VH-VL binders against Isomaltosyltransferase (ctsY). Designs and how they scored, part 11

Target 1, 124 residues: Isomaltosyltransferase (ctsY), of Sporosarcina globispora (Bacillus globisporus) (q8rqv0r968to1091)
Amino acid sequence: VEYEAEFGVQSGVSTNTNHAGYTGTGFVDGFETLGDNVAFDVSVKAAGTYTMKVRYSSGAGNGSRAIYVNNTKVTDLALPQTTSWDTWGTATFSVSLSTGLNTVKVSYDGTSSLGINFDNIAIV
Key: E = the ipSAE of ESMFold2; O = the ipSAE of ESMFold2 at other seeds; V2 = 0.75 times the mean of E and O plus 0.25 times the DockQ between their complexes.

## First folded at step 4 (VH-VL)

Design a23 (from f05 with heavy chain H54Y G102S D103Y; framework fv_firastotug)
Fold by ESMFold2-Fast, scan of step 4:
Structure a23 (fold): chain C 124 residues (1-124), chain A 120 residues (1-120), chain B 108 residues (1-108)
Amino acid sequence: as target 1 above (124 residues)
Amino acid sequence: EVQLVESGGGLVQPGGSLRLSCAASGFSISSGYYWSWIRQAPGKGLEWLARIYYSGRTYYSTSLKSRLTISRDNSKNTLYLQLNSLRAEDTAVYYCARVEYSYYGWFDPWGQGTLVTVSS
Amino acid sequence: DIQLTQSPSSLSASVGDRVTITCRASQSVSSTYLAWYQQKPGKAPKLLIYAASSRATGIPSRFSGSGSGTDFTLTISSLQPEDFATYYCQQYHSSPYTFGQGTKVEIK
């Protein structure tokens, strides 16, 4: 299931369409100040381990973002440089989710690097 | 269709201040871009000064940040650069320009420039 | 900060000449993040090339850009009278934006 970044709850970030190749109606950029984030409500029918995929572009170098699940930081996710801002990559990691509603947040923390364009997350 | 026009330059004594304006026409400064001020001293090269995102977030050249303020007024479709504590070294043509691409990018379009002369 | 050094600082050329200007970066710059501008006396700079090799809208095909890493070039294949100007490279790989010192192309 894909969750478009432009439909998430945005704090300190903005929706944009000025690069080609995004899914949905746009992507999110503007990760510039500590605490800038996009949050999603993710519902699953069974508690367990899921694969989370983050679709992004990082034209400026190797970036990273902090991932929070239910207000607990679960990883600093590496977002390796893509060939350009119009070239989208996917970073994948395993995440534990509780049954029902989970909050998933992609955040620019003190451990995070560089600006990135954020397209969506997928839970598999 | 798009045009940027700077104004507000002129002669200022050292220690003085000026507010430069950049009026945009043919499109909205709220349209998802970064906007920058760039200066050029007579006979010299280009120096980037500051940028602002359409959301209002600002970024400055570290060497000048204490004396510059970039701002905008969306209702007037106008960008501003406030210059304080001016020195002879601040004598330059000041340009506003749109940042194309992403967090960083190339500059297009540029305004015509406005000359600031700092002299006693 | 990434420093950009242009060579030569000035050159004299005749109409019809092939002109090559180089821009060397103090550290690696992805080709995606290099632009070239033309500036005529009393005028604002005009974008020629972005992403090292992409011509801006309305720019004649005689202008071309190439390069990667630390070495970039702007080529004018057959210089025209309107091409006598100062040319600047610019990187947008990292903050702050930086420009080369400029290359003045003068009539011989």
Scores: ipSAE 0.023, ipTM 0.663, lowest interface PAE 6.4, mean pLDDT 87

Design a24 (from f05 with heavy chain Y53W; framework fv_firastotug)
Fold by ESMFold2-Fast, scan of step 4:
Structure a24 (fold): chain C 124 residues (1-124), chain A 120 residues (1-120), chain B 108 residues (1-108)
Amino acid sequence: as target 1 above (124 residues)
Amino acid sequence: EVQLVESGGGLVQPGGSLRLSCAASGFSISSGYYWSWIRQAPGKGLEWLARIWHSGRTYYSTSLKSRLTISRDNSKNTLYLQLNSLRAEDTAVYYCARVEYGDYGWFDPWGQGTLVTVSS
Amino acid sequence: DIQLTQSPSSLSASVGDRVTITCRASQSVSSTYLAWYQQKPGKAPKLLIYAASSRATGIPSRFSGSGSGTDFTLTISSLQPEDFATYYCQQYHSSPYTFGQGTKVEIK
């Protein structure tokens, strides 16, 4: 299931459309202050391991974002440089989810680096 | 072609206030792009002053924060810089510039600049 | 604040020379968050290089950028008459954005 960043709960970030190739109605940028984030409510019928995919662009260099699930940090996800801000990449990792409602958060925190444009997450 | 044109410079009195305008043409300031003001004293280097996001969020140089206000008027497609308590050291060419791409960027295009001279 | 120091502060060169300008940051500039500008007398700065090594649209191939961390370099492989100007580096890794003091490239 795909969750557009611009429809997530935004803290300290903003929606934008000034680069081509996004899905939905735009993407999220403005990760500049520690704690800036986008949060998603993700509901699953069975607890278990899922694949999380993050669609992003990073035209200025290699980036990273912290991923939290239900208030627990699960990884610092590497977001390698894409060819341009109009070129979108996908980073994947395995995540454990609880039965029912989970909060998944993509955050700029003390271990994160640099600006990226964030398009969506997908849970598979 | 996109253009930025600064105005509002000239001779101003010490202790006074200054409001500079930057008129954008060929694109909209209300959606997508970020904007900055940068100055250059005669014969000296470049100094970043302030940045405003497409969302309206503002950032300022720490040394000048108490004297600067950056703002925009979307209906006029224009950026503004207000500078208070003017000193001789504020004499400079003031540029507006678009910040390109994403959360962090470089400046392109630049306006032609407007000279501000602070003198009695 | 990240301080950028350029070297040399000025240089004299002839048409056809290879010119190298260095920009040293007081702190690591992670990844490629550095740009270079050219400024001619009475004109606004013009973007040459962004992301340390990416050439801006319309900029001749004789201009190239390199480096990472704290040390960055702008190279002009064969100086042309229109290249006599002042060159500035700029970091956008952290706020406030800062510029180097400039390097003036003068005719010999």
Scores: ipSAE 0.085, ipTM 0.655, lowest interface PAE 5.7, mean pLDDT 84

Design a25 (from f05 with heavy chain H54Y D103R, light chain A51D H93Y S95Y; framework fv_firastotug)
Fold by ESMFold2-Fast, scan of step 4:
Structure a25 (fold): chain C 124 residues (1-124), chain A 120 residues (1-120), chain B 108 residues (1-108)
Amino acid sequence: as target 1 above (124 residues)
Amino acid sequence: EVQLVESGGGLVQPGGSLRLSCAASGFSISSGYYWSWIRQAPGKGLEWLARIYYSGRTYYSTSLKSRLTISRDNSKNTLYLQLNSLRAEDTAVYYCARVEYGRYGWFDPWGQGTLVTVSS
Amino acid sequence: DIQLTQSPSSLSASVGDRVTITCRASQSVSSTYLAWYQQKPGKAPKLLIYDASSRATGIPSRFSGSGSGTDFTLTISSLQPEDFATYYCQQYYSYPYTFGQGTKVEIK
C-alpha cells in the first residue's frame, strides 16, 4: 500500500510540484528545521514485520531521514544520491508494526543529512 | 552567474525602522532556494538574522525575532529585511546570502553588503 | 543556542607556514553541519569548506577541514600572501545559525 507524502500530516514541510517524476499530486520538500516531518496513519490486520519503501529524490548528495513508529525511533534510513532532482530512487527498511493503527513518521532529525524531496512510502 | 545586491542602508534614527532590499539576478528567488540575512557590526563577527524559503516559510534569530521581518517579492526578484525599534547596536553591514535547496545552511553566494548606521 | 568558540582569536604567521584554526561547539553539531568562511577587510565572507570537510568550488587544496561532533579544525597547509584574512566557522545544525567569533591571521 502506498501513502503519498502530500496526503500525510505535515509539520514544518511543504508540498511542491517543481520537479518531474513524482506520483500522485506532488511531493514534499522543505525539510529545513530539526523535527520537520511527515506522519502517516498505517493500519495492518496482523502484527509482524513489513517492508517499508521510501520513494525520494536527492540531487545534492547522500541524505538520510529518521523513521519513527508509534513515537519510537526505529532507524536512520540512508537515502543515497539520485542522478538529479528529477530522478527518483527507493530506499527499503524492514519495520515491525503492531496490529491495527500505527503512526509512521519520516523526520529530519539531528542524525539526518541533506535536503531531499519525499514522494511516498509503501508498506508491503 | 548569480548576483545579490543589497540596498537601503545609510544613516537611520534610534527608535525608527529599517527596510533593506536584496535584488537577485541570474536566477529566480521563487525556485528552490533559501535566503538569509546576516549582519556584522564594525570590527566584530557575523550574526545570522533570518531565513526564508522560497515557499515563504521563515525562521528568525531568537534575540531579534520580535523586531525582524524577512519577506520577498517574487515579481521583483527581491528579498527584504525589516528591522524595527532600532538601537545603536544595530549599526552593522547587512548581507543577504543564498542557500541552494538540498544544501542546509552554508551560504554561497553572498551580496556585497550595505552599511547601516544607527545614530542621532 | 549553540555557541562556537574559535582558537586562537588571532595568530601571526609567515608565508609557507602551516596554520591550524580550531572551532569548538558547546553541543554536538553532528559531523556534517559546519562550514568555514574567509573574510578580507571590506569584503563579504567567502565560503571555503562545507559539511566539515568538503572544499567549495575554486578553493585551493591547501585549505582543508576536519573534525566531528564538537571539535572542528581548518588547516592551511602552506600559507600564501592572499590568505591573510579573518576566518569564521558556522554551524547549521540548529536554529539560530551561529558563527564563531573569528580568527585573524596576520603577517608575522
Scores: ipSAE 0.013, ipTM 0.627, lowest interface PAE 7.7, mean pLDDT 85

Design a26 (from f05 with heavy chain G102S D103H, light chain S31Y H93Y; framework fv_firastotug)
Fold by ESMFold2-Fast, scan of step 4:
Structure a26 (fold): chain C 124 residues (1-124), chain A 120 residues (1-120), chain B 108 residues (1-108)
Amino acid sequence: as target 1 above (124 residues)
Amino acid sequence: EVQLVESGGGLVQPGGSLRLSCAASGFSISSGYYWSWIRQAPGKGLEWLARIYHSGRTYYSTSLKSRLTISRDNSKNTLYLQLNSLRAEDTAVYYCARVEYSHYGWFDPWGQGTLVTVSS
Amino acid sequence: DIQLTQSPSSLSASVGDRVTITCRASQSVSYTYLAWYQQKPGKAPKLLIYAASSRATGIPSRFSGSGSGTDFTLTISSLQPEDFATYYCQQYYSSPYTFGQGTKVEIK
């Protein structure tokens, strides 16, 4: 299941369309202050391990974002440099989800690198 | 192609104010870039002054924040810079420029610049 | 504020020479958030390099950038007549954006 960043609950960030190749209606940028984030309500029928994919662009170097599940930090996800801001990459990791509703946040934390555009997440 | 054209320069008196315009063509300033003003005193280096984001958020150089206002008019596709309490040290060519990277960034393209001379 | 100091402030060179300009930061410029510009008399600056080492579109391969942290370098491998200009570094890691004082590359 794919969740567009521009349809998530945004805190301190903005939707933008100034780079080509995004899915949906845009992407999210503006991660500038600690705690800026996009949150998603993710519902699963069975508790277990899922693959989370983050689609992003990072034209100015290697980035990173903190991933929180149900208000607990689960990883600092590396977002390696893409060829340009118009070139989108996918970062993948394994995540544990509870049965029913989970809150998944992609956040600018104190250890996060600045300078990524965030397109969507997918839960597989 | 895309271009930026500054205007509003000229001779101004110390203690006065200036308002510069930057007219964009070939693209919309309401697109999701930052837009900046940068100045250069004759024979000197470059000094960043202010930026505005497509959301309307503004940012200013620390030393000039109390004297600067950056704004835009999306319907005219034009950026503005106002500088108050002018001093001789404000004599410079003033450039507007697009910031390519959405949080922070490098400048591309630049306008041609407009000369402001502050003299009594 | 991060202060950028360029070295040398000026140099004289001949066509075909290898030119190296350095930019030293007073604090670490994380994530290689550093750009280089070329400026010719009476003209606006032109972007050459961003992210310390990425060439801007249309910039000749003789221009290259390198470095990280506090030490950055712009190299012109074989100077051409159109390369006589002033060169500026700029950091975009920390607000406010700051520029180096410039390096003037003059004909010998």
Scores: ipSAE 0.038, ipTM 0.665, lowest interface PAE 6.4, mean pLDDT 86

Design a27 (from f05 with heavy chain G102R D103G, light chain A51D; framework fv_firastotug)
Fold by ESMFold2-Fast, scan of step 4:
Structure a27 (fold): chain C 124 residues (1-124), chain A 120 residues (1-120), chain B 108 residues (1-108)
Amino acid sequence: as target 1 above (124 residues)
Amino acid sequence: EVQLVESGGGLVQPGGSLRLSCAASGFSISSGYYWSWIRQAPGKGLEWLARIYHSGRTYYSTSLKSRLTISRDNSKNTLYLQLNSLRAEDTAVYYCARVEYRGYGWFDPWGQGTLVTVSS
Amino acid sequence: DIQLTQSPSSLSASVGDRVTITCRASQSVSSTYLAWYQQKPGKAPKLLIYDASSRATGIPSRFSGSGSGTDFTLTISSLQPEDFATYYCQQYHSSPYTFGQGTKVEIK
């Protein structure tokens, strides 16, 4: 299941189209102030462990973002440098979800590094 | 059984506005689904217009977003579509549909549709 | 936007025929995020297939879907009288949702 960042609930960030290779209608950038985030409503039929994939570009260096599930921080996800801002990579990790509605949030916290362009998440 | 019933169509003047309703029964629109409006001009194909998540988050077709508002009233279990600055090209059958999710999702069920004719 | 092109735009067939409708995407539709709908005159579309190949509840086994990437196919293995209708493909890989132009299946 894939969720475009530009259709998530945005706080302190913005949608942009000024780099090629995004999915959907754009991507999210502007992670510049602590607490800037994109949140998604994710519904699953069965509680369990899922693979979360984050599609991003990071042309300036190795970035990272904090991942929250249902308001609990689950990881600081490494987002290694991609070849350029027009080159997209995927970072993956395992996440536990509750049955029904979950809130998944990608956030720029005090532990996060660098600006990145955020394209989408996928839950599989 | 999940059922959707559209209303509010009919003959409208160019430059006017329309407000369509979609009454849901057999389930709550505040449950964890997206809801969409799709239209079909006479003899033409299907065009997606807007979707709303149960939380109130809205998404619009880029070409129409300045003229469209999708909304809901949870207490009436009803979805709405407001379309302003009507043109002849807005003549179509308007459907509401539930979005069953994987990725962005597919549409099931659909309402029966309501015909809007924009003519002087 | 991902553009979907259906082929043929119309066809004439007889009861008992195998009917094949193709949907071609302008960009790759990953994860098989493609659905097929049937629409009869004066009626709303009805879901037939989702995730490229999964039949919706209550849909007869003569309907099947296949494909991945840019090329998808809907097959009706033995056409019945109630199957004369217009068929649409729809992608949900990216926003906005887009539909094919439709394929009209008419009686010969």
Scores: ipSAE 0.000, ipTM 0.523, lowest interface PAE 16.1, mean pLDDT 85

Design a28 (from f05 with heavy chain V99G E100P G105R W106Y P109Y, light chain A51D; framework fv_firastotug; at its last look DockQ between E and O 0.11; V2 from the best seeds 0.00; counts 0 for: pae E 11.5 > 2, placed apart)
Fold by ESMFold2-Fast, scan of step 4:
Structure a28 (fold): chain C 124 residues (1-124), chain A 120 residues (1-120), chain B 108 residues (1-108)
Amino acid sequence: as target 1 above (124 residues)
Amino acid sequence: EVQLVESGGGLVQPGGSLRLSCAASGFSISSGYYWSWIRQAPGKGLEWLARIYHSGRTYYSTSLKSRLTISRDNSKNTLYLQLNSLRAEDTAVYYCARGPYGDYRYFDYWGQGTLVTVSS
Amino acid sequence: DIQLTQSPSSLSASVGDRVTITCRASQSVSSTYLAWYQQKPGKAPKLLIYDASSRATGIPSRFSGSGSGTDFTLTISSLQPEDFATYYCQQYHSSPYTFGQGTKVEIK
């Protein structure tokens, strides 16, 4: 299931459309201030390990974002440079989710680097 | 040789507007760098004002964002800063500066600066 | 906003002296998001140190940076005549990007 970043709960970030290749109605950028984030409500039928995919572009270098699940940091996710800001990549990692509603947050925090354009997350 | 040259300073009236230019040479401003404007009042320290990415995304100092616009013209290889509703406190040397490739927000190249004096 | 306070605001030193300038942040800064600049009268600032401890290209080895969290230091191990200048720290951990008030290094 895909969750568009522009439909997440945004804090300190903004929706933009000035680069081609995004899904949905746009993408999110503007991760400049510590604590800037996009949060998603993710519901699953069974507790377990899922694959989380983050779709992004990073035309300026190798970035990273902190991933939180239910208010606990689970990883600093590497977002390697893509060919251009109009070229979208996918970063993948394994995540543990609880049965029912989970809050998944993609955040710019003290360990994060670079500006990136954030398109969506997918839970598989 | 690479350089940044600011222009558009001088004496301006309180309540007026200011438009500064920063002409880049030896490299293209359409590359993957961030560009900023920074000012320094006479005898005082440095104050970051605004930055723009090559894509056109802009960021502003919270205290000044209602009065500032940063922009660029890729065909002229030039950056601009517009500051409205000028006050005596806006008297400063204005610098344009580049961040290195990779969205780093320290400044590896600076222009020479242009002096803006706000008085009647 | 993250505020940076430099200490001392000014100092007098002689050629050959070891000079230490400190920069204290009002909030914790990643040690990789702090830079130091040198500015001479009538000139633009010049980058000395970035990522708290990395020397910029062409900067002499007598300049070094260190620190983490809220406390950062610029050291000049053996002051040269060309080093009399004002020095500024800058954080780039969080917008707005802020500078310290400056430290003037004057000839004794």
Scores: ipSAE 0.348, ipTM 0.783, lowest interface PAE 3.6, mean pLDDT 88
Fold by ESMFold2 at other seeds, look of step 5:
Structure a28 (fold): chain C 124 residues (1-124), chain A 120 residues (1-120), chain B 108 residues (1-108)
Amino acid sequence: as target 1 above (124 residues)
Amino acid sequence: EVQLVESGGGLVQPGGSLRLSCAASGFSISSGYYWSWIRQAPGKGLEWLARIYHSGRTYYSTSLKSRLTISRDNSKNTLYLQLNSLRAEDTAVYYCARGPYGDYRYFDYWGQGTLVTVSS
Amino acid sequence: DIQLTQSPSSLSASVGDRVTITCRASQSVSSTYLAWYQQKPGKAPKLLIYDASSRATGIPSRFSGSGSGTDFTLTISSLQPEDFATYYCQQYHSSPYTFGQGTKVEIK
């Protein structure tokens, strides 16, 4: 299941379409001020470990973003440099989710780096 | 060729306001470029002030946020910096600058600068 | 905020000298998120180096950059008459995108 960044709850960021290859109707950029984030309501049928995939572009270098689940930070996810701002990568990690509703947040924290173009997340 | 030209500087009284302009040519300010204002007091170093993204989203140095407004006019391909409540410490050459296409936060093109002098 | 401190603040050198300027950050900056600029009197800064070590378009090979984390270096292998200027480092890891205080390179 894919959750498009442009339909998440955006704080300090914005939806744009100026780079080709995004899914849905756009992507999110503008991560710059601490606390800038996109939040998603993710529902799962059973508690357990899921694979989270983050689709992104990071043309200026190796980026990173903090991932929160239910307001608890679970990782600083590395986002390796992409060839250009029109080239997209996927970063993958394991995440524990509770039965039912989980709030998943992709955030620019004090440990985060660079701007990125953020397209979507997928829970597998 | 990319060119940036600042204007609107001059002598201003303390407490006054001033709007600086940066005219761009060789690219569109509504594309995927970021624009910044950077200033330099006489004999001093460089200070980043603010930047604006092609969407109009703005970012400010925290220390100056309450007194500065960065804006643009896409139809004139022109960036603006509004300076309010000016003080002697705001005397500086003000530069506009641009990075490469995309979210780069270093500056490969600079204007010639415009001098703002705040006198008592 | 990340503060950048350059060393030395000023130096005198002769044409042909090798010059080394250091830039130290108060917090770690990714090795790819540091730039160097040259500024001559009455002129705007000019980008020399980005990504800590990559030369900008049209910059002579005598300029090189190195370093990572908190410690970065700009080297001019053999000074030319046109290289007498002030040099600034800039971090772009996080906002505000701060500059070093500058290093003035003067003729002896």
Scores: ipSAE 0.303, ipTM 0.778, lowest interface PAE 4.0, mean pLDDT 88
Fold by ESMFold2, look of step 5:
Structure a28 (fold): chain C 124 residues (1-124), chain A 120 residues (1-120), chain B 108 residues (1-108)
Amino acid sequence: as target 1 above (124 residues)
Amino acid sequence: EVQLVESGGGLVQPGGSLRLSCAASGFSISSGYYWSWIRQAPGKGLEWLARIYHSGRTYYSTSLKSRLTISRDNSKNTLYLQLNSLRAEDTAVYYCARGPYGDYRYFDYWGQGTLVTVSS
Amino acid sequence: DIQLTQSPSSLSASVGDRVTITCRASQSVSSTYLAWYQQKPGKAPKLLIYDASSRATGIPSRFSGSGSGTDFTLTISSLQPEDFATYYCQQYHSSPYTFGQGTKVEIK
């Protein structure tokens, strides 16, 4: 299931369309101030380990974003440089989720790096 | 042929307001570039003031947030900075600046600046 | 806000000298999100270094940058007469994108 960043709960960020190749109606940028984030309500039928995919563009270099599940930091997800700001990569990692509703947050915190364009997440 | 030209400076009274313009040429401000205003008081260092995204979302320095408005007019290819409640410490050269294409946070193109002097 | 403190505030050096300017951040600016600028009187700043150590286009190889986290340096390996200027560091880890107070380099 895919969750478009522009339809998540946005804190300190905004939806833009000035780079090509996003899914849905736009992408999110504006990760500038510590704590800027997009949050998603993710529901799963069983507790367990899931694969999370983050679609992004990082033209300035190797970026990173902090991932939170239910307000607990899970990782600093590496977002390797893309060939341009109009090309998109996918970063993948394993995440533990509880039965039912989980809040998943992609955040710019003290260990995060660079501006990125954030398109969506997928939970598999 | 990328050029940034600031204007609107000059002598102003304390308590007044100031609207600066930055006319861009050789590219479109509505493309994938991002813009900031930066100032420098005489004999002092540089101070970042504000940044604007394509969506119109804005970010401001914390010390000046309540007195600043950054804006743009895409049809005139021009960026603006409004500063209200002017004080003596607002005397500075004001620059507009941009980075490379995309969300870069450092500045490789600068205008020559416009001087604002707040009297008394 | 991340405050940047440069050392020294000013220095005098001879042509050919190696000069080192330091920039210390009040909190980590991630590994490399620091730029250096040169500014001559009456002119706009000029980008020298980005990402702590990458030279901007057209910048002579005598300029180099290093450091990470909270401690960064700009080095001019052999000072030239045209290097008389004020130098600023700038962090871009998070807004506000703050600058150091500057280091004035005077040629003896």
Scores: ipSAE 0.335, ipTM 0.770, lowest interface PAE 3.5, mean pLDDT 88
ESMFold2 (binder alone), look of step 5: mean pLDDT 88; pTM 0.899
ESMFold2, look of step 7: ipSAE 0.005; ipTM 0.555
ESMFold2 (binder alone), look of step 7: mean pLDDT 87; pTM 0.907
ESMFold2 at other seeds, look of step 7: ipSAE 0.025; ipTM 0.669

Design a29 (framework fv_firastotug)
Fold by ESMFold2-Fast, scan of step 4:
Structure a29 (fold): chain C 124 residues (1-124), chain A 121 residues (1-121), chain B 108 residues (1-108)
Amino acid sequence: as target 1 above (124 residues)
Amino acid sequence: EVQLVESGGGLVQPGGSLRLSCAASGFSISSGYYWSWIRQAPGKGLEWLARIYHSGRTYYSTSLKSRLTISRDNSKNTLYLQLNSLRAEDTAVYYCARVEYSYRYGWFDPWGQGTLVTVSS
Amino acid sequence: DIQLTQSPSSLSASVGDRVTITCRASQSVSSTYLAWYQQKPGKAPKLLIYDASSRATGIPSRFSGSGSGTDFTLTISSLQPEDFATYYCQQYHSSPYTFGQGTKVEIK
């Protein structure tokens, strides 16, 4: 299931459409201050390990974002440079989710790098 | 390749304002880089002034933010810097530069040739 | 703000010399968030090194960068006539971007 970044709960970030190739109605950028984030409500039928995919573009260098699940940091996800801001890549991470509702947050922490546009997450 | 050409320098009176332009060629200023202004007083080092993100978001040095405005015109592929309430210590060569990055911030490449601003009565 | 102090502020050298310039940060810089620039009189700065040790495109192999944390070094292994210039370090660990005061490499 795909969750569009522009439909997540946004804190300190902005929706934009000034690059081609996004899904949905746009993408999220402007991750620049500690704590800037997008949060999603993710519901699963069974507790277990899922593959989380993050769709992004990074035209000016390698990025990273902190991933939180239910308010606990689980990783710093690398987001390697894509060919251009109009070229979207996918970073994949294995994540443990509880049955029912989980909060998944993609965050700019002090260890995170600038230089990404965030399109969506997918849970598989 | 990206080329940057600054203009708008010259002699300005203390208390006045200046507006500098930076014309970009070979790359769109609305694409996925930051763009910055940096200045250098005669015989002195480099001082970062302001940056603008490709989305239009702006950032300023804390000591100068009340006097600076960075802006762009995407249709003209041109970056601007406005500096108000000029003082003699604003005398400098002003450069525009593209910000490249591998992490949260970056380095400057390429630079324009610079434009000299002299603030004197 | 992170303050960068370069040492020496100036040096005199001859063609063929090994030149070492240090850049010391007042606070720890994440291990690679440091760049070096060369500036010749009347010219804009030119990028030499980014991410502490990566040479920019077209920069000769005699230029190398090293270091992490608070201590960084630019080395020119065999100085050439075109290398007489002022050199600046720059950190991009935190805003505002800051530069060292510069090191002038002069003809002996």
Scores: ipSAE 0.012, ipTM 0.586, lowest interface PAE 8.8, mean pLDDT 84

